# Designs tried in a protein design chat: VH-VL binders against b7kms5. Part 8

Target 1, 80 residues: b7kms5
Amino acid sequence: DTFETVRNTIRIESEVDESLRQLCHEERITKETWLEAAYLYLCEKPEELAQVIQLAQERLSQRKAIADYKRAKTMQERFL

## First folded at step 13 (VH-VL)

Design xa29
Fold by OpenDDE, look of step 16:
Structure xa29 (fold): chain C 80 residues (1-80), chain A 121 residues (1-121), chain B 106 residues (1-106)
Amino acid sequence: as target 1 above (80 residues)
Amino acid sequence: EVQLVESGGGLVQPGGSLRLSCAASGFTFDDYGMNWVRQAPGKGLEWVSTINWDSGSTYYADSVKGRFTISRDNSKNTLYLQMNSLRAEDTAVYYCAKDVFRFDSWTLDYWGQGTMVTVSS
Amino acid sequence: DIQMTQSPSSLSASVGDRVTITCRASQSISDYLNWYQQKPGKAPKLLIYAASSLQSGVPSRFSGSGSGTDFTLTISSLQPEDFATYYCQQSYSFYTFGQGTRLEIK
């Protein structure tokens, strides 16, 4: 089979990325094929997909909170 | 489709007040930070104010601090900018813009078409 | 405050030309740098985010590079629709825009 791919750049939390990297290495797969497989699997598992989405939303909220803290802190530091 | 529509612009005298509105649609309004950005005629872009997505914390450029107040009504999907003690240098097109989080920072992917505020005697 | 300085303020070029615009931050902003395009009477349009990531729908002739304090926007082959004003923007501490670069037809 032949297919086209899209190049993506993503930022993953360092500990998660390292863990995922290690898993991919041990299982002789790539992060790309892992993501594809995981998504396709979850598309057929509505309950599991909902759980993953919830977890993803929580992680996003945390990342946003960290970013908000950083830019607020940076603004405050200009007065020091 | 994300839509932002500004209103409330007009002509005011120095020292006067004006309240701008931005009607938002096409996304979950209360999940996103919102911004005001202005542009004086023939000049560049200037960030004015931000109201965050979570606590509703507000932030202002030094040029408007103490005079402008950003707020939001999530039940109406509307962003506001109360402008008091207006000055000639506040003359500008005022845009509302939506925060988009990516790569652990923010971009302004979505803008309204702006509303013109003219402060003149 | 973080100041953003663009160079040049204005530029004349012809269709097909390679165009380069520079942006410098007064302090390190990592890669929290965005590029916008604005045409007269219109709101700005996002072109590049995170210094080098192309916004969806933006032609591949646009590219961005840099980190820290020095950044560059490049148009590899200028098209008629590219004549506009371009702004860099830091998003390290809320937002600050460069003064803009007006790209005019020669």
Scores: ipSAE 0.719, ipTM 0.912, lowest interface PAE 0.7, mean pLDDT 95

Design xa32
Fold by OpenDDE, second read of step 14:
Structure xa32 (fold): chain C 80 residues (1-80), chain A 121 residues (1-121), chain B 106 residues (1-106)
Amino acid sequence: as target 1 above (80 residues)
Amino acid sequence: EVQLVESGGGLVQPGGSLRLSCAASGFTFDDYGMNWVRQAPGKGLEWVSTINWDSGSTYYADSVKGRFTISRDNSKNTLYLQMNSLRAEDTAVYYCAKDIFSFDSWTLDYWGQGTMVTVSS
Amino acid sequence: DIQMTQSPSSLSASVGDRVTITCRASQSISDYLNWYQQKPGKAPKLLIYAASSLQSGVPSRFSGSGSGTDFTLTISSLQPEDFATYYCQQSYSFYTFGQGTRLEIK
């Protein structure tokens, strides 16, 4: 069998990325196949999926806050 | 489906005022920052203004600072641009555009059809 | 402010051609670079974000690459509907656009 794939760029928090890389190395898998497997697994686990979504939402909120701060900072710097 | 519909454009004399509106639908409006971007006839795109989702932070291009005011009414899912002291160089199609957050940055993923503003004597 | 410079300003090509458009930032913008397509009388459409991420619904013939100051938009096989004006945009410090590249049919 052959699979069609889509090229994606992702940005992961550095500590999480390092931990994930280490895990993938130890288990002889890739981050790509890990993400695919994790998603497919969670699709069959509604309670676990909900927990992961909540965690993801929290992390997103943090990232947005940082981005908003950077915007504000950028504007301030323009007047210095 | 995300929809943005601008209105309020028209002909105005130099020094005049105009208020643009952008009606948003198809997404949770109050979760996203909104933007105005304009395009003079036959020219490129120019960012005009941004308002964050919390309505507490507004930003302006130097070319419009002090003359334009961006605002939003989340209860009406509407974005506004109050334009005062209009100049000939403000003549452009004005687009409202939705923010999207990805890769720790903001970009503009959806745009309205635009509304034409003509400043002329 | 960060200046964005596109090259070329205009380009003539045929259906099926491989097309490349470049964009240069006056300073490093990491990968905070987006590409838009605009057809006459229409609003811009997001094609690529974060330099190389394809927006949902955009054909796979479109791709983006680059980081820092130099970026590239590539159309692997030009289709009739691809003739339009393309803009790069930095989102590192608010938004500034390149001058645009008009892609015309040869």
Scores: ipSAE 0.546, ipTM 0.887, lowest interface PAE 0.9, mean pLDDT 94

Design xa49
Fold by OpenDDE, look of step 16:
Structure xa49 (fold): chain C 80 residues (1-80), chain A 121 residues (1-121), chain B 106 residues (1-106)
Amino acid sequence: as target 1 above (80 residues)
Amino acid sequence: EVQLVESGGGLVQPGGSLRLSCAASGFTFDDYGMNWVRQAPGKGLEWVSTINWDSGRTYYADSVKGRFTISRDNSKNTLYLQMNSLRAEDTAVYYCAKDIFRFDSWTLDYWGQGTMVTVSS
Amino acid sequence: DIQMTQSPSSLSASVGDRVTITCRASQSISDYLNWYQQKPGKAPKLLIYAASSLQSGVPSRFSGSGSGTDFTLTISSLQPEDFATYYCQQSYSFYTFGQGTRLEIK
């Protein structure tokens, strides 16, 4: 079988990325196939999907907060 | 479809006040930060102010700090810019622009068509 | 403040030409760099974000590269609709725009 793929660029938190890479190596899979499999699995598990979405939203909020802190700090530093 | 529509621009004398509005639709307004960006006639773009998505923290360019106030009404999907003590150099088209957070930073992915503010005696 | 300097301020080119615009930041901004296109009387349009990521709906002839302080916007084969003014923008510390590059017909 043949299928089309889309090349994506993502930015993952370093510790999570390292852990995921290690897992993929041990299980002889790739991050790409892991993400695909995880998504497809969750599509059939509405309760688990909701939990993952909530966690993803929390992580996004944290990443936004960190980014906002950084740019605010950078703005303040110009007066020092 | 994302839409941003500015209004409230016009002619005002130096020292005067003006309040701009930006009506937003086509996205979950309260999930995103919003911005004002202005452009003087024949000149480049200048960031004016940002209001955050969550706490409503506000940030201002030095050129408008103390004179301008950015605010939002999430129940009306509307962004505002209260402009006081207006100066001739505030003359510009004022755009509202939507934030999007990607790759740990913000980008202005949608803009309104702008509203013209002219400060002149 | 972070200053953004574009080069050139203006250039003339023909349809089919390869065009390159550069942007330099006064300090490192990582890859927090965006490119916008603006036509007369219109609002700016996002082309590139995160230095090299193409915004959805933007033709593939547009590309961006760079990190740190030096960035480049490239149009591989100029089309008639590409004549406009282009702005780089840092998003490392809120927003600062380059002065713009006006791309006109030769």
Scores: ipSAE 0.729, ipTM 0.915, lowest interface PAE 0.7, mean pLDDT 95

Design xa51
Fold by OpenDDE, look of step 16:
Structure xa51 (fold): chain C 80 residues (1-80), chain A 121 residues (1-121), chain B 106 residues (1-106)
Amino acid sequence: as target 1 above (80 residues)
Amino acid sequence: EVQLVESGGGLVQPGGSLRLSCAASGFTFDDYGMNWVRQAPGKGLEWVSTINWDSGNTYYADSVKGRFTISRDNSKNTLYLQMNSLRAEDTAVYYCAKDIFRFDSWTLDYWGQGTMVTVSS
Amino acid sequence: DIQMTQSPSSLSASVGDRVTITCRASQSISDYLNWYQQKPGKAPKLLIYAASSLQSGVPSRFSGSGSGTDFTLTISSLQPEDFATYYCQQSYSFYTFGQGTRLEIK
């Protein structure tokens, strides 16, 4: 069987990325196939999917808060 | 489908006031920051103001600070720009634009058609 | 404040041409750089975000590169619908636009 792939760029938190990288190495898989497998697994697990989504939303909120802080800081520095 | 529709533009005299509205649909409005960007006739784009995804923080370009006020009504999915003490240099098409957060920064992924504001005596 | 400078301000090209537009930031903005296309009487349209990521629905002939202070937008083979004005935009500290590059037909 053949399939098409799409190239994606992702930005992952450093500690999570390192942990995931190490896991993939130990299990002889790739981050790509890990993401595919994880998503497909969760698609069949609605309760677990909901939990992962909630966690993802929380992490997104944290990232947004950090970014908001950074740009707010740039504004503040303009008046110093 | 994401839609942004600006309204409220028109002709005003210097020193006058105007209130712009932007009706949003096709996305969860209260999850995203919103922006106003303007473009003077035959000129480039200028960021005017931002209200972030949580209703509390507003930001302004120096050129409009103290005169313009950005606000939002999430119950109406509407963004506003109150413009006071208008000047000739405020003449422009005013666009509302939606934020999207990707790669730890914001991008304006959707824009309205714009509404023209003309300040002239 | 961060200033964005595009080059050139205008250029003429023919259908099928390879076109390159550059954008320079007054200070490092990492990869927080977006490219927009605007046609007369229309709102800007997002083409590229994060310096090199193609917005959904944008043809693959558009590409972006760069980081830090120097960035490039490339159209590999110009199509009739590509004649427009292009703007770079930093999102490192709120938003600042380049002055625009008007791409007209030769």
Scores: ipSAE 0.593, ipTM 0.898, lowest interface PAE 0.8, mean pLDDT 94

Design xa54
Fold by OpenDDE, look of step 16:
Parts: sequence; structure tokens; C-alpha cells
Structure xa54 (fold): chain C 80 residues (1-80), chain A 121 residues (1-121), chain B 106 residues (1-106)
Amino acid sequence: as target 1 above (80 residues)
Amino acid sequence: EVQLVESGGGLVQPGGSLRLSCAASGFTFDDYGMNWVRQAPGKGLEWVSTINWESGSTYYADSVKGRFTISRDNSKNTLYLQMNSLRAEDTAVYYCAKDIFRFDSWTLDYWGQGTMVTVSS
Amino acid sequence: DIQMTQSPSSLSASVGDRVTITCRASQSISDYLNWYQQKPGKAPKLLIYAASSLQSGVPSRFSGSGSGTDFTLTISSLQPEDFATYYCQQSYSFYTFGQGTRLEIK
């Protein structure tokens, strides 16, 4: 069997990343295989997938809001 | 497929007004910030204005602040740029461009083909 | 305001050449740097985002690197369709573009 992979870079909130890394270490798995397994599992669980999507949307909204605030702040500082 | 189609460009005299439109399709319009970027003939790219994805907050380059107004109608999937008190230096191709949020910052991932605005006596 | 300065403003190269374009920010912008390609009479096209991430559909011969104030765009082996103008763009404080680098055929 052939197995091809794609390299991806992601940014994870520091506390979540640390917790996930610790979990992976304890369970002797990798962050990569954790993500793959989690996704595949959720693909077979429509209700759980919907819940995860909702949570992901909320987190995205928060991250966008932070970014919006930061760049808006840069403009405000121009007048100080 | 994402599509952005600008319209409303043309020839105007200095001091005149013009309203540009950008029709968006192929994505959930109200989930994304939108931008206007212009390019004078034979020159580089200049950011003009941004309208927020959520709050509707608007931001402008100093060169157009007080004269231009960016707005959007989510029910029509349309972005607007009201340009007043136009100057010769406003002559440019005006592009609408879509924001995307990745790696905790913004990128213009899709652009329209632009509409030409010429300000001349 | 954040100023972006590209180097060189123009360069001539041949098909197959390795080409490097640099971009410098007047202050640190972390990795909030994007690269665009523009051909005459066409809209800009996104190539690289977050300094080094390749946009979907962009050939792997394009790559980006850098952080802070100094950034580079590299084309490993120039193809005929790569002759165009390239712009760097900071997205740390809304958007500011470099003046562009015109890549023409030698």
C-alpha cells in the first residue's frame, strides 16, 4: 500500500496546544494522527461533528475579533 | 466558484462623485470582510478601504478618508464605494477583494477584475 | 504607517533561472506578509500568505520565507508564465503594498 502525506502548518491556542501535546505524549500518538483520527471519527458521528463545528465556529469568531481589535488599535495609535 | 465583479467606473470631473459596486458570489458574503484596492495607471497597488465582517466597522486610507465611504448590502451580496470630491490622483483601476482569515491575520485571497475610474477635466 | 520596500524594482531573467525577490518592512510585522502576482491587465493573484504558506493551486516552485522585517519570495525554476509583477503586502496593520518587482524576460 502507498501512503502520501501533505505537510501543513497550523496555529493552535497555546493552552490547547500544550494540553494536546501532553495527551499525545501520554497515549504514545502524534498530534498528526490525533487530528486524522478525530476527523475520521467525527465523520461517522454527525451529531458530534455538528457540535465540534459549532465550537470551532465560536473559537474562530473569537480569534477574528481579537485580530480585528489588534489592527484597529494600530490605527488608533497613529493619532496619539 | 468565488466571483467578484466590479462596476460603476467611468470618467468624472474633479470634484465629482462616483459610486462603485462589487457583486459577490460563490461564498457566504456576510461572513467575510471586504476591501477596495486601487492601482493608478502604471503604478503599484494601494489599499483604499476595509469593511468589517461582523460589526460593519469601516476603515480608510488617509488619502481617501473623509471623501470615500465603503458599505455593503448583505441581502444583495454587494459591496459599495461611494467616492466624493474626486481628485486627479484618484484615477485608478479599483478592485474589490475578499478577506480570508488564516494564521491569525488577514489575506486578500480573491480579487475582481477591477473597474477603471478616470478623474480629469 | 508601515512601509514596505521591495528589491529589486525590476529584474531580467531566463526560463529555468532561480529568482529571489526581497521585501523589507519598516517595522516588525511578524509573519503577516503576503505575496501577489499580477500580469498586465489582470487582477493580482495571491501566491503566498503568512510569509511562507503556499496558496492552493500555486506551483511548488514558488516559496516564501522570513519573519519580522525581512522577507523573500523565491522561484526555484522560472517558467514562461512567471514573468509578471510581484508585490509583497503586510497585513499587520490593514494593508500596505511594496512598490512591486517587475520580472521580465532577458
Scores: ipSAE 0.707, ipTM 0.913, lowest interface PAE 0.7, mean pLDDT 95

Design xa58
Fold by OpenDDE, look of step 16:
Structure xa58 (fold): chain C 80 residues (1-80), chain A 121 residues (1-121), chain B 106 residues (1-106)
Amino acid sequence: as target 1 above (80 residues)
Amino acid sequence: EVQLVESGGGLVQPGGSLRLSCAASGFTFDDYGMNWVRQAPGKGLEWVSTINWDSGSTYYADSVKGRFTISRDNSKNTLYLQMNSLRAEDTAVYYCAKDIFRFDSWTLDYWGQGTMVTVSS
Amino acid sequence: DIQMTQSPSSLSASVGDRVTITCRASQSISDYLNWYQQKPGKAPKLLIYAASSLQSGVPSRFSGSGSGTDFTLTISSLQPEDFATYYCQQSYSFFTFGQGTRLEIK
């Protein structure tokens, strides 16, 4: 089979990225194929997918909170 | 399809007030921050105000602080900009713009077509 | 506040040309830089986010590069529909726009 690919850039939390990198190395796979496989697996596992989505939402909320804090901090610094 | 439709623009005298609205559709409104950006005739873009996705941290450009108030009604999927003590330099097309959070920062991925505000005696 | 300076302010080019627009920040903004396209009487349209990521639906002839203080928008082969004004925008500290680059037909 042949298929086309799309180049994606992602930003991953450093500890998670390192752990994933190590796993991929040990299992002789790539982060790309890991992501593809994980998604396809979860597409057939609605309960597990829901759990992953919830976790992803929580992580997003954390990232937003950090960004909001940084933004607020920059605003405060303008008055110093 | 994401849609943002501004309204409420018009002609007002200096010192007057105006309230702009932005009707949003095609996305989960309460999950996203919203912005107002304005553009004076023949000039560039200027950020005016931001309201966060959460229930209401608000931020303002120095040029409008104390005079403008950004707010939202999530039950109506509507963004507002209350403009008081208007000045000639506030004359501009006012755009509402949707945030998207990617790569640990915000981007304005969708804009309305804008509503014109003219402040003149 | 962070100031954004674009160069050039205006540019004349022909269809098929390679066009480059630069944007400089007054301080480091990492890769928190967006590019927008605006045509007369229309709202701005997002082209590039995070300095080099192409927004969905934007032609591949558009590309962005840079980090820190210096950024570049490139159109590899100019098309008739590309004549417009382009703005860079930092999102490191709220939002600040460059003054714009008007791309006109030669």
Scores: ipSAE 0.556, ipTM 0.894, lowest interface PAE 0.9, mean pLDDT 94

Design xa6
Fold by OpenDDE, look of step 16:
Structure xa6 (fold): chain C 80 residues (1-80), chain A 121 residues (1-121), chain B 106 residues (1-106)
Amino acid sequence: as target 1 above (80 residues)
Amino acid sequence: EVQLVESGGGLVQPGGSLRLSCAASGFTFDDYGMNWVRQAPGKGLEWVSTIYWDSGSTYYADSVKGRFTISRDNSKNTLYLQMNSLRAEDTAVYYCAKDIFRFDSWTLDYWGQGTMVTVSS
Amino acid sequence: DIQMTQSPSSLSASVGDRVTITCRASQSISDYLNWYQQKPGKAPKLLIYAASSLQSGVPSRFSGSGSGTDFTLTISSLQPEDFATYYCQQSYSFYTFGQGTRLEIK
């Protein structure tokens, strides 16, 4: 089969990325095919998908909080 | 569809007060910060204020700190900017703009059409 | 405070031209740099975020590059609708805009 692909840029937390990279290497797959497979699998598992979405939302909230803290801290540091 | 509509602009004398509103629709505020950005006639863009929708923390540019107050009404999904002790240099189109978080970076992805504030004797 | 300096402040070009606008930050801002387009009487429109990521719906002739302190916006082949004012914006510490680059028709 032939298919079209879209190039995506992603930014992954370093420890997670390293762990995932290692897994992909050991299993002789790519992060791309891992993401595709994981998504397709979860599409057939509504309860598991909901759990992953919740976890993803929590991680996003944490990343936002860190970013908000950083830009506020940077503003305060100008007075030091 | 995301929509931002500013209102409340007008003519005011120096030292006067004005309250701007920004009615937001098409998204929930609790996931995003909101901003005011202004542009003096024929000039560039200047960030004025930000409110964190999750914590409610507020931040201001030095040029407006102590005079302007950013706030929100969750029940109305509306952003406000209370402007006191207005000065001639506050004359500008005031935009409300929505934050978005991508790649650990913030961006203003949606803007209103703006409302004009003129401070003049 | 972080100052953003664009170059040039204005330039004239023709349809089909390759146009480059530069932006320099007074300190490192990593890749927390955005580009906006503004036409007269309109609100700014987001073009590029995170220095090099193209906003959805923006033509591929627009591209961004750079990190740290030096950034570039490139229009590979200028179209009539591209004549406008462009602003860079740091988002490392809230927001600061460059002074703008007015792109006018030659």
Scores: ipSAE 0.715, ipTM 0.912, lowest interface PAE 0.7, mean pLDDT 94

Design xa65
Fold by OpenDDE, look of step 16:
Structure xa65 (fold): chain C 80 residues (1-80), chain A 121 residues (1-121), chain B 106 residues (1-106)
Amino acid sequence: as target 1 above (80 residues)
Amino acid sequence: EVQLVESGGGLVQPGGSLRLSCAASGFTFDDYGMNWVRQAPGKGLEWVSTINWDSGSTYYADSVKGRFTISRDNSKNTLYLQMNSLRAEDTAVYYCAKDIFRFDSWTLDYWGQGTMVTVSS
Amino acid sequence: DIQMTQSPSSLSASVGDRVTITCRASQSISDYLNWYQQKPGKAPKLLIYAASSLQSGVPSRFSGSGSGTDFTLTISSLQPEDFATYYCQQAYSFYTFGQGTRLEIK
C-alpha cells in the first residue's frame, strides 16, 4: 500500500518527549507511527479515548494557565 | 463553520459612547479568548482589547484603557466592547477576532468582517 | 512595548515572482509571530502562525521562517489573488502588528 503524509510540527513537554523518545527507540518505532497507532487504537476504544481526551484537556488547561501567567506578567512589567 | 458578526458601529460625536457586539457561532464560545482589533481608515491594524477564555481577565491597549470595557455573555455567545469618552482617533473599523492556543501562544485564527465606528463633530 | 517593523512598506511584483517580506521585532519574541493577509474592504486572514506553521487552507506557496527578532514571509510564486496587504504580528506580549506591506501588481 502507498499513502501520502503530512508534515507536522508539535511541541511536547520535555520530560514526556524524552520518555516517548526512549520508548520509541527501545521498540524500534518512530514518534510518528506511535501517534498514528495510538490514535487508531483509541478510535476503537471509546472509554479509553474519553480518558485520554480528559487528560489532554487537563494538560491543555495547564499550558494555557502558564501562558496566561506569562502574558499577565508582561503587562505588569510595563509599569515597572 | 466559525462565524463572527460585528454590529453596533455608527457615527458619534466626540465624548460620546457606543457599544459594539460580536455574535459568535460555529465553535464552543466559552472555550476561547476573544479580541477586538481596530483599523483606522487607510492605516494598519491595532490591537484594542482581550478577554480571556475564563472570562475573568481583561486587557487593554494603553490608547483605550479607562475608556473601553470588553465583556462577554457566554449564554448568548456574544462579545461586547463598551466605548466611552470616544475620540476622533478612535475612528476605525472594529474587528472581533477569536483566539486559538497553539505552540504555547495565541493566534487570531478567525475574524469578523468588522463594524465601522466614526467619531466626528 | 514590542514594536514590529516590516520591510518593505510597499512592493510591486508580477505574477510568478518570488516575493519576500521581512519583519523585525524590537526584542526577542521567540517564534510567537503570525502573518496575516488583508484585501481591500475585507478582514485579515491568518496565513502563518508560530513563525513557520501554515494555517489550514493556505496555499503551500506561502511559507514563514525566523525566530527571535527577524522573520520572513515568502511567496514562492506569486498568484493574482496574492496581491494584498500583509501584516506580521507578535503574540509574545498580547498583540502588536507591523505597519503592513502592500503588495501591488507591477
Scores: ipSAE 0.580, ipTM 0.895, lowest interface PAE 0.8, mean pLDDT 94

Design xa68
Fold by OpenDDE, look of step 16:
Structure xa68 (fold): chain C 80 residues (1-80), chain A 121 residues (1-121), chain B 106 residues (1-106)
Amino acid sequence: as target 1 above (80 residues)
Amino acid sequence: EVQLVESGGGLVQPGGSLRLSCAASGFTFDDYGMNWVRQAPGKGLEWVSTINWDSGSTYYADSVKGRFTISRDNSKNTLYLQMNSLRAEDTAVYYCAKDIFRFDSWTLDYWGQGTMVTVSS
Amino acid sequence: DIQMTQSPSSLSASVGDRVTITCRASQSIDDYLNWYQQKPGKAPKLLIYAASSLQSGVPSRFSGSGSGTDFTLTISSLQPEDFATYYCQQSYSFYTFGQGTRLEIK
């Protein structure tokens, strides 16, 4: 069987990325297939999916807060 | 489907005031920052103002600072731009544009069709 | 403030051509670079974000590359609907647009 793929760029927190890379190496898989498998697995696990979504939302909020801070800082520096 | 519809544009004299509105639909409005971007006739795009998703932070280009005020009413899914002390150089099509947060930054992923503001004596 | 400079300002090409537009930032903006397409009388449309990521629904003939200060938008095989003005935009520090590149029919 053949399938089409889409190239994606992702930006992952450094510690998480390192841990994930190590896991993939040990298990002889790739981050790509890990993400695909994890998503497909969770699609069949509504409760677990909800938990992952909540965690993802929390992490997103943190990332947004950091970006907001940087934005505010940039503006502040313009007045110095 | 995401929709942004600007209104309130028109002809005003220098020194006059105008209030633009942007009606948003098709997404959770209060989760996203919103922006105004303008384009003078035959010219390029210029960022004007941003209001964050939390409605607590607003930012302005130097060219409009002190004269324009960005605001939002989340209960109405509407973005506003109050423009005071208008100048000829403010003549432009004004677009509202939606933020999306990806890769630790913001991108303008959806734009309205714009509303024309003409400042002339 | 960060200035964005596009090259060329205008370009004539034919259907099927490979087209390349460049964008240069006055300082490093990492990969916080977006590309937009605008047709006359229409709002800009997002094509590429994060320098090289294709926006959903955008044809694969569009691609972006670069990091730091130098960026490129490429259309591998120009189609009739691709004639428009293209803008690069930095989102490293708020938003600044390039002056635009007008792509017209030869």
Scores: ipSAE 0.558, ipTM 0.887, lowest interface PAE 0.8, mean pLDDT 94

Design xa7
Fold by OpenDDE, second read of step 14:
Formats: structure tokens, C-alpha cells, sequence
Structure xa7 (fold): chain C 80 residues (1-80), chain A 121 residues (1-121), chain B 106 residues (1-106)
């Protein structure tokens, strides 16, 4: 690499991950370079960026809800 | 800049009560869960309690369950810990810590500087 | 409850040294493992989250690895400001901490 990178853990929903993996394979790119390119592209597209942000917020809300449920369940199991 | 400032610590006798406060700023307070974590002198860290962002779910360590109550006032950006029936082993620095949701789990990304609680006769 | 065990409990090292601290969970916690640094009289500071993700503002000499039950924190080249106590923490089921590792100057 000609530039410094930052290591990050990425967790992607399984169906989305599979689809993205296939795309990256077909286009001979990586998920990392896809994310970088997609972000940079969207930074120049304010309307599209807003749409993606909204979608991301919705998905985050769903993930939080699931996590909250798991927390509650874990606590309940401690009393069994 | 995220800031968390604890207050309310002090000296209290066994069986007594104390109420801690944590003033939050620099982030949207009502979007995040908040926590209390304590550290006895010269000892490690111990999770005490968590309150979710919606204020509807609270969780406690077994060591404080039934004695401590976590709450929050989103209009004041303040977290509270009501401590009743205090014991000597509750002596510790009490930290408030902010939750952040990342990759399907929570992490304590910011901590206050803590307030000291001493339970002694 | 999930127990976290760190190793070693203390170690001495010199500036420039490579340092590794390990953490073991009593059960699988996936990647839900965080590392904190605490200096005397100060609040803990988040270093690594989700086993290997570097917290913003943390120097790149810090790195984390592992999954399941075994985890490691590595400081590639120890700096004077790195002498402190380090804690691992699982966030799989609420929060539990390791007992801490005190990193002292040799």
C-alpha cells in the first residue's frame, strides 16, 4: 500500500455480505475499497448521501432493538 | 467534546444513603445508554448498573441489586445513582460511563473522572 | 457471569519494548472484547473495541487481536506515556472486567 490504513472490525448482515462479496469478486475489488469508493462518491452527492444515511439509521435502529432484546434475555436467564 | 462530570460522593455511615449525579454534555444524551462503574481503592473495575437510552430498561450487578437505583433525566442531561443500605464494601470511586453501540454490541467509550464514596463508621 | 482473566497481573518493561497482554474469557464472547488504559487517579480510557478496532485518537502502536475466548493487547514499541494499568472487558453480556495488568517501567 502507498498510504496508511486503519484496521477496523466490520460486521455486515449475512445476506448483504454475501451479495457484496459476490459483487466484489465479479468486479475484482475488495469490500474495503468498495466502502472507501462508495463513501467518497457519496460525499460528492448530497441527495444520495442523505438517502443512504436514512437507510443506515433505520438499519441501526433495528440492530439496537435486537441487541436490547438480547440484553434483557440474558438478564432473565441469570435468574433461572 | 464529550464530558461527564460526577458529583455527590462523600462520607456516609453503613446503612446510610447517598445519591450520585453525572452531568453529561457534548453529545445527544437521550440517544445513549449510560452506566455506573466503580473501583475500590487499589482494586479493579466493577460494573454496577446500566440504564438504556429509553429509560425503560435498567440492569444491576448482583452486588447492588435491591439497594441501588439507576435513573436519568434527559431534560437535564443527567444520570443518577441512588444508593441505599450502603455497606463498607461499597467504598469506591464511582464513574459514569457512556455507551456506544458498535457492531451489534455496546462499549464504554467515555468516562467521567469519578466521585469518591466512602462508607465507614 | 462471564469471568475475565488477564495475564500477567504485572510486568516491567523498557521504552521501545514490544509488550503483549493476554485476556481469557470463561466462555466464548465472540469479538465483544474491549481494552482500557488507566493511569493513577484518572478514569479509564478506551483503547480497543470489538477485539481489534482502534479507538479514535489512540496511537497505532496499540493493537488487539483474538476471538472466542483468547485475546491479546499488543504495544509494538512502548512509550513513556504507556506505563499504566490495562483492563480487558467483555461486552457480550453486560460488562465484566479482567483483574488488570500493571505495566511498570523497568
Amino acid sequence: as target 1 above (80 residues)
Amino acid sequence: EVQLVESGGGLVQPGGSLRLSCAASGFTFDDYGMNWVRQAPGKGLEWVSTINWDSGSTYYADSVKGRFTISRDNSKNTLYLQMNSLRAEDTAVYYCAKDIFRFDSWTLDYWGQGTMVTVSS
Amino acid sequence: DIQMTQSPSSLSASVGDRVTITCRASQSISDYLNWYQQKPGKAPKLLIYDASSLQSGVPSRFSGSGSGTDFTLTISSLQPEDFATYYCQQSYSFYTFGQGTRLEIK
Scores: ipSAE 0.408, ipTM 0.865, lowest interface PAE 1.2, mean pLDDT 93

